Miniprotein binders against a7ua95r516to809. Designs and how they scored, part 219

Target 1, 294 residues: a7ua95r516to809
Amino acid sequence: ASLSLLSISDLVPDLQFIFFWMSNAIEILYFIQQKSPAYMQTIELMDDKAGSKESLLSATISANEEAMTILEEVIMYTFQQCVYYITKTLYVVLPGLLDCNPFGTEPSSEQCRRAAGVCVCAVCVMPEAVRRVVSVFQTTSDLLQQYQVHSEIQSQMFAYLFFFTNVSLFNQLIDKGPARGWFQRSRVLQIQASVKILLDWAKGAGHNHLAQKFFAKFCSTVTILASPPQQLSQMSWKALCAEHPSLKPVQLHRILTQYQLMAELGPLPIWQPSSEDEAYIYRTVDLLESFENH
Below, E stands for the ipSAE of ESMFold2; O stands for the ipSAE of OpenDDE; V2 stands for 0.75 times the mean of E and O plus 0.25 times the DockQ between their complexes.

## First folded at step 14 (miniprotein)

Design dk15 (at its last look DockQ between E and O 0.94; V2 from the best seeds 0.83)
Fold by ESMFold2, look of step 14:
Structure dk15 (fold): chain B 294 residues (1-294), chain A 80 residues (1-80)
Amino acid sequence: as target 1 above (294 residues)
Amino acid sequence: SMTYEVTIRTDNPEYLELIAFALRILAKALNLRVEEVRREGDTLRVRISGTPEQVEYFEEWVELWLKKKGIDARVEVREV
């Protein structure tokens, strides 16, 4: 049935090569930025007896800018290549989070056998689908540290990976949820627990703020679906919009419709869209999120 | 302008490709022309053209960058 796909560990040699060049390009760029002002100043203070000081300064500035542009292009290209390879792996493993049961009774004999060394951490006990996603994030973190990539670039990398994760999970849930039974209450609680494991990893890795920011849409969706009927039925459309600002009107409306079907509720007057939002709940182009961040 | 040959020797030839890249970029940042880059075993020979003042800064920048990276290398510059 399912074909064996490349794991993140299969990509490590390629990622090591890319991170090596990205890190070195950043360091050379920083080196030039530190050294160039003093060199430019020596030209500016030069006596213009030959009548060529302004021409020399202009040519030197242009050459310096060209060198820095080359480095910026290398950094951009290598960053994009890292993101490409890593998100290729994430795209394959993320759907499994929606199908897994984190409330399993005990580790399988196979998983315990493979961890027979010294590994007694939560990673060895967690569901395999969650472990695969955590492994991608952890391997990325380890490589960024190994190559001493600048902390701002590390943050930008994880911002994009969390953004990608949110879009992938949200779109899968909205698009495939009805056919896959993912809106059933027991299933939603399992999904919520699996996402909590990812959020705990991000907190422990020092990326809590980024995860809170970029998982907001998916987390809001799961929070609504996991809410007890007695609590949720007391919240108006306006209150739900204010509580979940990351959700577009069409998205919130679709989620509430699925909740009503799952709970066998009829339409609730308190959930009627405002007149301002009523036109927007039919915009199907706004239902799914784009993987493009521009 | 004058032509110079820059010779870089290292005990760890795995760094030679990085060193060659860094030399090209640092030379460009100082408005030097890189005429040729040759590898002979664990040695790089780079031919550059520019003023004596530009080449003096280049040699200083290369030595400082290598030191900052912790790359053990010998740098020699001579006019050709």
Scores: ipSAE 0.769, ipTM 0.951, lowest interface PAE 0.6, mean pLDDT 85
Fold by OpenDDE base, look of step 14:
Structure dk15 (fold): chain B 294 residues (1-294), chain A 80 residues (1-80)
Amino acid sequence: as target 1 above (294 residues)
Amino acid sequence: SMTYEVTIRTDNPEYLELIAFALRILAKALNLRVEEVRREGDTLRVRISGTPEQVEYFEEWVELWLKKKGIDARVEVREV
């Protein structure tokens, strides 16, 4: 089956199975961590018959550590499987976000139409392309809550998903943006509005800090591109670097160069990289973000 | 060390695989030897080897874990 047809809904049964085991493994690990100290103390307090206590304690510690290691492996494996399946669905729906016109009137979601005619909930008023992305995150959130997954693991999951989303959107915008016209101000404003909807969802879901952190590069890029020429042409390279610290010099230089071409601006000396950054602007290997650096 | 048979009966057979997994891990954490795990319908039978004190802790841990999970199960331990 082509990856293009895979919806998050199709993966829910498989994800439920994985989340079930992940959650229970975490709970068992926590249970052992809470109970083991008292158990070890009882061994320590036993009568030392011919040095047998120390050997018993050592053997018990080793066995306990092995049990916890097994659980950690289950947790790690199930976490990775969840991330794998969820990111596959994101990979399919994320390109639609860049092509989305959020200012158009799109019909409400099919799910809300069936129940009450016109649903005015925040999800139902979203553009379809944005709703598809949000649906992946919402389904993930719902599953994490359903299985009462530990909050730290939930945070790690969303951190990775936001990281993945940022890398994907940033790389697509930088690589394909000029050819697809995504650097045009009107298109950039559409992208900015779409991302704002996603960020507003993340804020409502309690992940505002993570979203702000991990979307910083993409948001900075969109902010620069959305800036009026009259405003952006007054900002120096150094000022732009300071305002957008998430962008590498090579990335900022690429964005400004493409902006200049799109806006038909002549050479702007004020955007000339500093002598310190001049060597870095030619590092094309650092232009696109890597999925491995998380 | 002595050998014990732990029998768990539950009205929630959908959790028997999870219970079996938990039992193995809890036994390992207590440095008990798991000799056999068998499922018979709605009943799980686990044969373990250890000291009476270890088995007492095992019974306690299993009961506490089941209670925490909200699984209605009866735990029986016998020496074999």
Scores: ipSAE 0.817, ipTM 0.958, lowest interface PAE 0.5, mean pLDDT 92
ESMFold2 (binder alone), look of step 14: mean pLDDT 87; pTM 0.843

Design dk16 (at its last look DockQ between E and O 0.96; V2 from the best seeds 0.83)
Fold by ESMFold2, look of step 14:
Structure dk16 (fold): chain B 294 residues (1-294), chain A 80 residues (1-80)
Amino acid sequence: as target 1 above (294 residues)
Amino acid sequence: SMTYEVTIRTDNPEFLELIAFALRMLAKAMNLRVEEVRREGDTLRVRISGTPEQVEYYEELVEMWLKKKGIDARVEVREV
């Protein structure tokens, strides 16, 4: 039988089970942390004429640390399982963002407006490819809230999901962009609009800082590609590196090369790499990002 | 050091596996030896070894945790 479930709806029962145990392990861990000092104090205050109190205290401290270690391992395992299942669905839906046209969707249809009863149905405004990605993020957010998962764990979850999204989109754009025509200006503007919808969702969900941090490489790429030729041709290599520190020299070089082809520009002296970057612009091993951040 | 049996009975038997896990972690955190954990329908039986003072503290922690979690359960402790 199939070993993977590719839609978020099919995964909800498994995710509910995993979130249940993760949330409860977190709560038990904090309960032990809150109660342990008082218990240790009862051992420290006991009358011990045989001189065995220090060995009892040491054994109890060790056992307490073992219990907390077990709980931390359960939390880590359940977190990794959530990430595994969620990123499998993201892997399937993310490529559609690079192919969709957010400007071609009707802001609202007559049926969608009537169903909403006031103005516009948010689902009908959003292009289908973007809606599928947002649905994964929103379902994840809803489950984290439903099980009252600690806010630090919620932030770590979305930090990884945004990291995964950035790597996936960036790698596909760089790798498939020439063959798919994704470097053409009209296409770049469509991609930029689609990413803005994701960023707006993240801001509304309370994850703006994480999205700004972890989408930086892909957003920088799209920002450069969307820049008018008059503006971009006035920016030096040094200025571009300063404005876009998330881009490696080989990545920036590749992006500018694709821009030159699109805009029919010849080599520009102002885009000459700095002396320290000159050795790195052809390191193709550094072109694509790793999905692991060890 | 004596052996006690902690009996948990609940109207929500779907929580018994969570309760068993919590009882094991709380006992371990107190350096109490868990001898056996058995589930019998809607009842959980846990055998632990410790001093009367340790087991009394453990019972209070278990009851506090159950109350914080909102699990409706009856806790009974007997020397065996």
Scores: ipSAE 0.771, ipTM 0.951, lowest interface PAE 0.5, mean pLDDT 86
Fold by OpenDDE base, look of step 14:
Structure dk16 (fold): chain B 294 residues (1-294), chain A 80 residues (1-80)
Amino acid sequence: as target 1 above (294 residues)
Amino acid sequence: SMTYEVTIRTDNPEFLELIAFALRMLAKAMNLRVEEVRREGDTLRVRISGTPEQVEYYEELVEMWLKKKGIDARVEVREV
């Protein structure tokens, strides 16, 4: 009940605090890394008073490593906290993306209406459900930039968020899709359009490669489901495996089976798994993606 | 080794916690012993033990870090 009310905006103050410390811890780490070699050299250049120099150097190296470890722990902890809060927000808004009709006339965001009347910006023309998801990512991006978080950490953050989003959407589609009617062609086309908006945003934000990589499974699933029966029925199991290498055999088999049921197609020998894959299509444990594998 | 008191005065007291953290990490990285960290209003006092040469280098690092962060602060070091 309480999770349904959590917006990314409500978390901004907490996230700001965490990002502040994360960014500064990273900066201090790099500062120490940059300055430590020169300091070590000063010790090396000191007059060797009775063999104390080597001991001092060794002790200083050890102390330096300890300081670096503490900073790394702070960075890791703050990173994990950010991911935790952001993914909670994503968990709430992602289901709406699968039910979204992007072809409908939905009103522009209230925020843009206040500033300039009818805003035609890319965010304002987005369906509300898509906008909510994009808002989480945009807020994350804005905070990362505001606190000048190192680019590598930014990349890792978005990689994880896209991973999480893909797993969540994929699992929901596979598990609930048949019951929710998400495998119907009209609904699949809506989902495809909604995901395209999200991917276009990611491209505009400079995360195109990461988005393509981490959304591959969900995009492959949607692409197969969006394919006309006439086209898909001409593709062999082997061809589909080759075209969609991100899908496990059990996943592809499930998708094709549900597609066949939805499209009221008879048995298609061309979709029969290879003898090599036949053992794997029954591994139901591998059907859904795990959040732990990242 | 001698004991020194490093006093940081700033017009940006909102950064005193960050400064304290940074100063601790810098001291640790240099293998300086931090004896005490005290905040008195808008002033931070850090008591450290080390050689005169270590403390001089530490002061320079602190000043460089503050400058890099864009924090306007005065650093004073005295032997105690």
Scores: ipSAE 0.808, ipTM 0.958, lowest interface PAE 0.5, mean pLDDT 91
ESMFold2 (binder alone), look of step 14: mean pLDDT 87; pTM 0.850

Design dk2 (at its last fold request DockQ between E and O 0.93; V2 from the best seeds 0.81)
Fold by OpenDDE base, look of step 14:
Structure dk2 (fold): chain B 294 residues (1-294), chain A 80 residues (1-80)
Amino acid sequence: as target 1 above (294 residues)
Amino acid sequence: SMTYEVTIRTDNPEYLELIAFALRIIAKAMNLRVEEVRREGDTLRVRISGTPEQVEYYEELVELWLKKKGIDARVEVREV
C-alpha cells in the first residue's frame, strides 16, 4: 500500500493492541517491583534449614530480575512499534505543513460538521494540513490516556515524536526550501503561523516544555527567516549564534546565505562567521539533522 | 516441592491472554516453575511447582493483581 494512503485512523486498531500490551506490561512491572521486597522478606524469615535459605533467596532474586527484564523488553518493543507506526504517519503528513496556507479559508473538519453544524473548536478551525499533523498527535495522546500509560512513557513518546517532527521539518526546509520558495517572506510567515498552531496545541495538551525544547531548531530557523531584512541585517554573526544556540554554525551560515539570496542583499560583513566558527561552516555533514541521534 | 493447579475463571474472556501472561510473569518473579498453561474456553489453568507457602503467596498475588486490574475472576488452587 502506498505510504500516501496511510492515515492514523487506519492504524488505530494496531496501535490499540500495542498500547494495551505496553500499558499492562508497565503495570505488571510496577506490581512486581512493589511486591517483590515483601516476598523476599518472607524468604528471609523462613527457618534456615542448613543454608538452603541463602540459596533460595539468591535464586529468587535472580528470577525476579529475569522477570523484570522480560517485562522491560516487552515495554521497549511495544514502545518502538508505536513510534514506528506513528512516525510513518507523520512522515506522510508533515510535508503538507510546509506548503500550508493557514490564512486561507478551508472547510471545517467533517467530524465536527456532523456533530454541531459549524464547529468553531480549535481543531476545526485549523487548516487541513495542520489538522492532519495535530490529528496524529491527538490520536497518540488519546490512546496513551485511554490505556492509562505511565506518565514517564507518555513524555518519552512525545519527546521522540517532537524530535522526529523537528528533524523532518528542519531537513525539508533546509534542503528543499530554496527550490520550493519556502524562504520567501510570505511563505515563511505561513509556516510560522502553522507551527504556532502546532505549538499551541502542544501547550494545550500539557507538552509545552517538550515542544519548546525539541522544536527549537526549526523554530529558530523560521524566526530568522521571518525577520525583516532591516532587523536581521543589524544582527552580527555572534549575536545570531547567541540568540539561536540550537543551530550549528553550518546551519546558521546556510540559512543566512539563503536569506541573503532571497532578499537580494549584497554581502553583509556583519554576518561573517567568527574565526572560531569558520572551520565549522564548511562541515556539510552537520548541515542536516540525523534521526539516529535521539 | 509439590505441583499445584491454579484455575482462573472469568466473565471477561478477552483478558485471558493478559491473565496468562501476568500469571507466568508473577510465577517467574517468585521463582516458581510453571509447568503448563492451558486455556479451556473462559477458564485458564496454570500448573506450577513450589512449596505450599510459595503457592499460597502466589495465589494472594494473583488475586491482588486481578483486583487491581478490575478483572472479575475466581481463583482456585488445588494440589495435583
Scores: ipSAE 0.809, ipTM 0.957, lowest interface PAE 0.5, mean pLDDT 91
Fold by ESMFold2, fold request of step 15:
Order: sequence, then structure tokens, then C-alpha cells
Structure dk2 (fold): chain B 294 residues (1-294), chain A 80 residues (1-80)
Amino acid sequence: as target 1 above (294 residues)
Amino acid sequence: SMTYEVTIRTDNPEYLELIAFALRIIAKAMNLRVEEVRREGDTLRVRISGTPEQVEYYEELVELWLKKKGIDARVEVREV
């Protein structure tokens, strides 16, 4: 297990081999599905014999189903192997997204300066940590296209990769955020900018729907943390739950607690959980997300 | 119930493992028994058991699959 071996570029030859077999197994599965009815028809049109034709047809249907099962198992195995290698790389590179600074110290473009006089804006750049994550997604997309993998399989793969990314980032933020200073407002704004770069990649790659669905928990967390204190302090617990349904009560409570500490706010009565939620804000077993798909 | 030998020759030997897999799975899907698969350089030899009608249909499916995949290969079938 070397960190050098976990680079996506180092894994491309292994992924090419796996994608080759996955894509071909899918194509053979479709070929058999398309051709089996015609073959079964030739058996059905044979001269009728007592039990002979029916026995042959039954045996052939069973063998056909077994062949398709073999192909489905190959597809499942190769899909799981791709996901395994890709998520091992993601696991290594994702924490850096929480530590990077996507803002430069340079003023914004000349156009911004002229339109508004002297404008002191940071140029939003792709820091190395974000580039590494985008590279994993882009390399995966390129390989799926290179091997012409069926669109439903491509969607399933990115659905899982976005799910994995969301769980990993959320858990890292909750677990390590206090010790790493990730709840400081300047850091949260940097994290928000980095996530926007990922979301923009997903939109440009044609996966906007999947990204919106599977990043919801982490995006909600960052949106709350990035909100100005004047604005957030006016939102009730019920309003926050309604706006951010992806967050469990224990998660929202933890996020608001960290926000209070960093914004130097005392307890706010408006953030008192509803009666329905009161019993759940202390369920620490529900705090972190599972990588298991329920 | 007769044994036939299907011979595949291709100038693209990198495809022979894929071709061998496809031939096995197509035969399985038709309930044909694969007795042996041998690779001899750029040549693949597959022995299958079936009726003449089944093997004729099998050959047509194999040729169709090769054409759809875009693999330049020559297919020959003989009784053994």
C-alpha cells in the first residue's frame, strides 16, 4: 500500500484492464439478450415430438440464464474493482480539499478593477488539492468514455464516487474540524470555494443531477457554516431543518454548536431543537455517515 | 452430439483472450458444450459438441459478434 501507488495516474494501466473486461462483458450480455429470442424461436418452430422439443427449450432457457448470470457476475466484480481502486485514491486526496486555499492574494481581473475602480478580489484558482480530486473524476470519465461503457453503468459509478466523496468530506470535517481549525469562517469560505470547483466540474461533465443529489449533506453543512452571523442567527431550528433536510438533528446540532464557538455567539434560544428533535440531538451513533449504502 | 472444431485466426492476437471468452459464453447461452479451448499463436481452436444445426447457428452468431465488435477474424468450422 504505497501512497505513490494510490495516485490515479499510477493506477490507469490496471483500470484500463478492468474497464476493458467490464465494457466487453456488458456488450456480450446485450448481444446475447438481443439474439436469444430468435434462437429460442428456432427451437419452438422445430417439428413437434412428445416432450423432446419442450425439454430442449427448457434446458436452453436455463443455460441461457446461466450464461447471462456469469456475465452479470463479471460486470459486478469488475465494477467493484474499479470502485475499489478509485475510492482508495479519493480517500487519500479528499482530506487535502479541506486544508487548501483556492483564493489567491492577487486582485481580480483588470475588467473587475476598471468596472469598480480598485477591486481587491482574490482570483479563484484550482489549488493542487482540488486539482487532485478533479483529476480522479476526470480520469474516470475519460476511461469510461474510452471504453464506451454503457451510460447506466457510468451513472452508477459516478453516483457512488460522489456518495463516497460526500461521506468522506463530511466525516473528516466533523471528526477533525475542531482540531484543524476548519470551522473558522475564513477556512469555511475557502472550503466552500473548493466545493464549488468540484460542483462546476460535475455540471460540465454532465453529472449535475448526481452531484446535486449526492453532495447534499456536505453542501448543506458548508452553506450553514458559511452564512453570515447576522443572517444565520435569525433562522430558527425548524427553518434550518426545512432548508437542509439532508442533515440529521444530531448533525445540525453539532454544526450549530461549532458555528457558535467560531462566531463567538452564546446559546441562541431560536436554535433550540423542536420537541420532536430534542431526543435525537444527542444520538452520537448518528453523527457520522456510513460508507454503507442503505 | 457431434464434435466440431471452430478455428479463429486474427491479425490482432491481443483480442484472442476476449474472443475465447465470447465463444465460451455464446456456446453456453445456446446450451452447447465446450470440450476444449486451445490457443496456438494467432489461432484459437474451440471444440464444441452439438447438432449440425446448432453449430451452424453458433458459427453465424460468432461471426455476427466479431463483426459488431469490429474484430478482423476468419472463422472456420469442421467436424472432428
Scores: ipSAE 0.779, ipTM 0.952, lowest interface PAE 0.5, mean pLDDT 86
ESMFold2, look of step 14: ipSAE 0.768; ipTM 0.952
ESMFold2 (binder alone), look of step 14: mean pLDDT 87; pTM 0.844
ESMFold2, fold request of step 15: ipSAE 0.763, 0.769; ipTM 0.949, 0.951
ESMFold2 (binder alone), fold request of step 15: mean pLDDT 87, 87, 87; pTM 0.848, 0.848, 0.848
OpenDDE base, fold request of step 15: ipSAE 0.772, 0.772, 0.771; ipTM 0.947, 0.947, 0.947

Design dk3 (at its last fold request DockQ between E and O 0.91; V2 from the best seeds 0.82)
Fold by OpenDDE base, look of step 14:
Structure dk3 (fold): chain B 294 residues (1-294), chain A 80 residues (1-80)
Amino acid sequence: as target 1 above (294 residues)
Amino acid sequence: SMTYEVTIRTDNPEYLELIAFALRILAKAMNLRVEEVRREGDTLRVRISGTPEQVEYYEEWVELWLKKKGIDARVEVREV
């Protein structure tokens, strides 16, 4: 089956299995961490018959650490497997977000149509392309809640997923945007609206801070591109760098160059990089974001 | 050290794999030697070696863990 046909719903049974073990491994780890100090104290309070107590304590500490290490390995492995499967589904659905027209009348989701009546939930009113992305995140959230996964692990999961989403969307926009017309103002406004829906979902799901942090680069890019020429042409390179600190000089330079071409603006001296940044704007290796930097 | 057999009987056989994992890792954490783990239907049997005091604590940990998980299970410990 082509990767293009794999929905998050198809992976739910496998993910449930992984989340089950992840959650339980975490719970057992915390159980041991909670109970072990008292157990160690009981060993310390035992009658020292011929120095056997210190040896027993040392051996018990070592065994305890080994047990916790095993659990940590299970947690890490299961976490990585979840991320792998979820990001695979995101990879398939994310390109649709950039081509989405959120201002069009698209029919409500098939899932909510089964309920007697027009579902007006936030997900049902979303454009299909946005809904597909949100569905991946919502399914992840639902599974994390279902298995009562520790809040810190939930936060780490969403941090990575938002990171992945930002890198994917940013790289696609920078690389393919000019050729696909995504730098046109009308298209940029559509992208901006679609991303806003996603960010609003993240806010409603309690992940506002993480979303703002990890989508900063993509949001900055979209904000610049959505800016009217009259407004953006009044902003200096230094002002743009200061307002969009998430963008590297090479990235900002590329965005402005493509904006200039799209808007048919002549050379703008005000957008000239500073002497300090001039060496960095040619570092094409830093243009696209890496998935490995997380 | 003496050898003990810990028997877990549960009406929730779907959790037997988890229980087996938990029993092994808890024993390891307490520096108990796990000699054998056997599953017989809805019953799990674990053979462990340790002191009487260690095994008493182990029984307590297992019971507390099962209770925390909401698993209805009977724990029996005997010297073998």
Scores: ipSAE 0.821, ipTM 0.961, lowest interface PAE 0.5, mean pLDDT 92
Fold by ESMFold2, look of step 14:
Structure dk3 (fold): chain B 294 residues (1-294), chain A 80 residues (1-80)
Amino acid sequence: as target 1 above (294 residues)
Amino acid sequence: SMTYEVTIRTDNPEYLELIAFALRILAKAMNLRVEEVRREGDTLRVRISGTPEQVEYYEEWVELWLKKKGIDARVEVREV
């Protein structure tokens, strides 16, 4: 069903409930893992002439494993519910990144953009579209800290959120970009600046490795599209594949085709796919990414 | 095995549902059978079946878990 959400703040009470149970299930699982060896040892060291010790130990091991399985299922279910609610808000706010201008229409915005290449300046106002996405990530981080969720679970959650963000932005750019004018160089530079703000947030939050890994496809796309024509036209297909391994041949081909059109570099393909890649450049079924990580 | 009643009284009744869940899971992890869980206001009553030694360990685990969680609660165990 279609639920329009303008802010993650409307979902905080539901998320608090889910995080409460997830974090406590994790803590109980850890408690059992730490305490069970000593308990099992007391059973193993029992003086048992009737032979009942072996059946008691076996039954206790089985019951212990069943308890841990219940906790693991609670953790997985609550994790999936958190991700569901959070990505629902991301789905609503992410398209705005492709339409926003992080530098505004005023001349002072251009000066702030160049200064931001060194640091974020006080005269530059974060675009509302970027702020909405950062708010989702920051609220998620704050809730994970509030409920003291284990750091490995926090990393896994942000890995999925960055994966979701990458797929959403990439698919919209590829699918809707021609009609929306998103392949124009000035627009690509604006998109690149907006994404840099997100990457800077991820770095400051301690998730730089995850962002580098999971944003790679979208970032590669924007990097190619932002390249000067003189520089890009002298790079071979092989060199581009090597620099951008996250892009499938059909995806790279589509990006370069749009680039050539927008830069008015003529009708003949400049970048010749390798013979082994020629089989793949027209596989339209592989053009868009799946939100499901198979 | 014998039947015991574990009574939890707390000034933090907002945690009673969590405590009930923890008591069920900890009992399961120790191979203790939970016969009944009842909530009466700020009091939780759990009936379990096990050996005296198992129930002694169970009481220790429950008290340690409550302390680690920072829940101010009184734990009482009696044979029924």
Scores: ipSAE 0.773, ipTM 0.948, lowest interface PAE 0.5, mean pLDDT 85
ESMFold2 (binder alone), look of step 14: mean pLDDT 86; pTM 0.844
ESMFold2, fold request of step 15: ipSAE 0.772, 0.768, 0.772; ipTM 0.950, 0.949, 0.953
ESMFold2 (binder alone), fold request of step 15: mean pLDDT 87, 86, 87; pTM 0.854, 0.845, 0.852
OpenDDE base, fold request of step 15: ipSAE 0.801, 0.800, 0.797; ipTM 0.956, 0.956, 0.955

Design dk4 (at its last look DockQ between E and O 0.92; V2 from the best seeds 0.82)
Fold by ESMFold2, look of step 14:
Structure dk4 (fold): chain B 294 residues (1-294), chain A 80 residues (1-80)
Amino acid sequence: as target 1 above (294 residues)
Amino acid sequence: SMTYEVTIRTDNPEYLQLIAFALTILAKAMNLRVEEVRREGDTLRVRISGTPEQVEYYEELVELWLKKKGIDARVEVREV
């Protein structure tokens, strides 16, 4: 019930206000940066018969720096407020990605099977849970474009949003996965398909490099869990670490433990940590990721 | 150092808060002292203190910024 009250569409007026001031502060900062050298040069070219030119120039440089500092603080504050509102919305909608079935009773899955004879095809539409997440990203992209926000700020915004998404999904999978049945192979394949749709959105939106960088941990986790038992059981611990460098030893150990349990591969450990990693596989403080690590 | 009053009139009063902010920051960036900012209906009045040469350059920057932003406003500067 409260979920609908936190939708991105409900926050658009607040975001418009914040983007308006952020964009204008950026533009004024740029304007000052462009005009200050010419103004300083007019002071440098003044006749210095009274000996006051150096004092005037020094005071003007200082005042100019103070003005730019004020603008930088406004930009930082408004950026943080945008991130706050947007991630508040993401926090509400992201768990649905772990529960949804892109192949099951969703209309797009049924239409794909009827039209093409397979469950996943180019004519499928995204599941509602994925659509809610994409809507947050797309609305953010549309607002950034509407207010003509500098491309570097746009990249920083999406870098943080993808980071937040990765941390939220990874932590929920690790923390709630056993109780929610998310480590079952059929569920992992559903999660993998849902993440693929999200990554395709990021690629089409021009953010592929950011998504690849910041989703690496969650994607590695899903890739391992989705691997066929025949293939994964043939891989050593060292090989898995090399293929998935984004995963800490305690994280890889936990993922493999859940994999072995769900694949019913017996009670004995299949993957033996290297001697270098043995001290680290039980560091529970390293298991979950921090949202503050931006 | 003399005191000047910059008067901004616009038919778009929704921009007056942005204009006040921009004029204040531009004045500070040029080492001009902002003495007062007040709004009277659709008119904004900003009092600044500086040399005549500084204020002349400031007026040029304000006009340029308003044009760049696309804000239709009339700027008047007078000594007070």
Scores: ipSAE 0.766, ipTM 0.951, lowest interface PAE 0.6, mean pLDDT 85
Fold by OpenDDE base, look of step 14:
Structure dk4 (fold): chain B 294 residues (1-294), chain A 80 residues (1-80)
Amino acid sequence: as target 1 above (294 residues)
Amino acid sequence: SMTYEVTIRTDNPEYLQLIAFALTILAKAMNLRVEEVRREGDTLRVRISGTPEQVEYYEELVELWLKKKGIDARVEVREV
């Protein structure tokens, strides 16, 4: 109940605090890494008074490593906290993406309506459910930029968020899709269009490669389900495995089975798993994706 | 080794916590012993123990870091 009221905007002050410390810890780490070699050299150039130079250098190296370890712990902790808060907001808004009809006339965002004039920006024309998801990612991007967080950390953040989003959407579609009617062709096309908007945003934000990589399972599932029966029925199990390598055999088998039921197709021998995959299609433990494997 | 007091005065007191953190970590990274960190209003005082040469280098690093961060602060070092 309480999670449904949590918006990314409500978390911005807390996130700002965390991003501030994360960014500064990273900067201090790089500063030390940059300056420490010169300092070590100064110790090396000191007069060896009674053989103490080597001991002093060793002690200084150890102290330096300890300081860097502390900073790395701060960075890791702050990163985890950011991910925790952002994924909570995603958890709330992601289900709406599967129910979204992007072909409907939904009113433009209230934020853009407050600006005197018709805003035709890409975000303003987005369906509300898609816009809510994009807003989480955009807010994250804006905060990362505001605090000038190192690009590698930015990439890691988005990699995880896309991973989380893919797992969430994939698992929901596989688990609840048949009951919710998400496997119906018309609904699948809506989902496909909604995801395309999200992917287009990611491309525009400079995260195209990451998005393509981490959304592969969900996109493959949607692509299969969006395929016309006439086309998909011509594709063999092996061909489908080859075209959709991100899907495990058990996942592909489940998708095809549900597709067959939805499309009222009789048994299709061409979709019969290979003898090699036959043992794997019954591994139901591998059906849903895990959030822990990232 | 001698004990020194590093005093930071800034017109940006909102950064004093960050400065305290940075100065402590920098001191540790240089194998300086941090004896005490005190905040008195808008002034930060850090007591460190080390050689005169270490402390001189430390002062330079602190000044460089503050400059890099764009924090306007005055650094004073005194032996105590």
Scores: ipSAE 0.802, ipTM 0.957, lowest interface PAE 0.5, mean pLDDT 92
ESMFold2 (binder alone), look of step 14: mean pLDDT 88; pTM 0.868

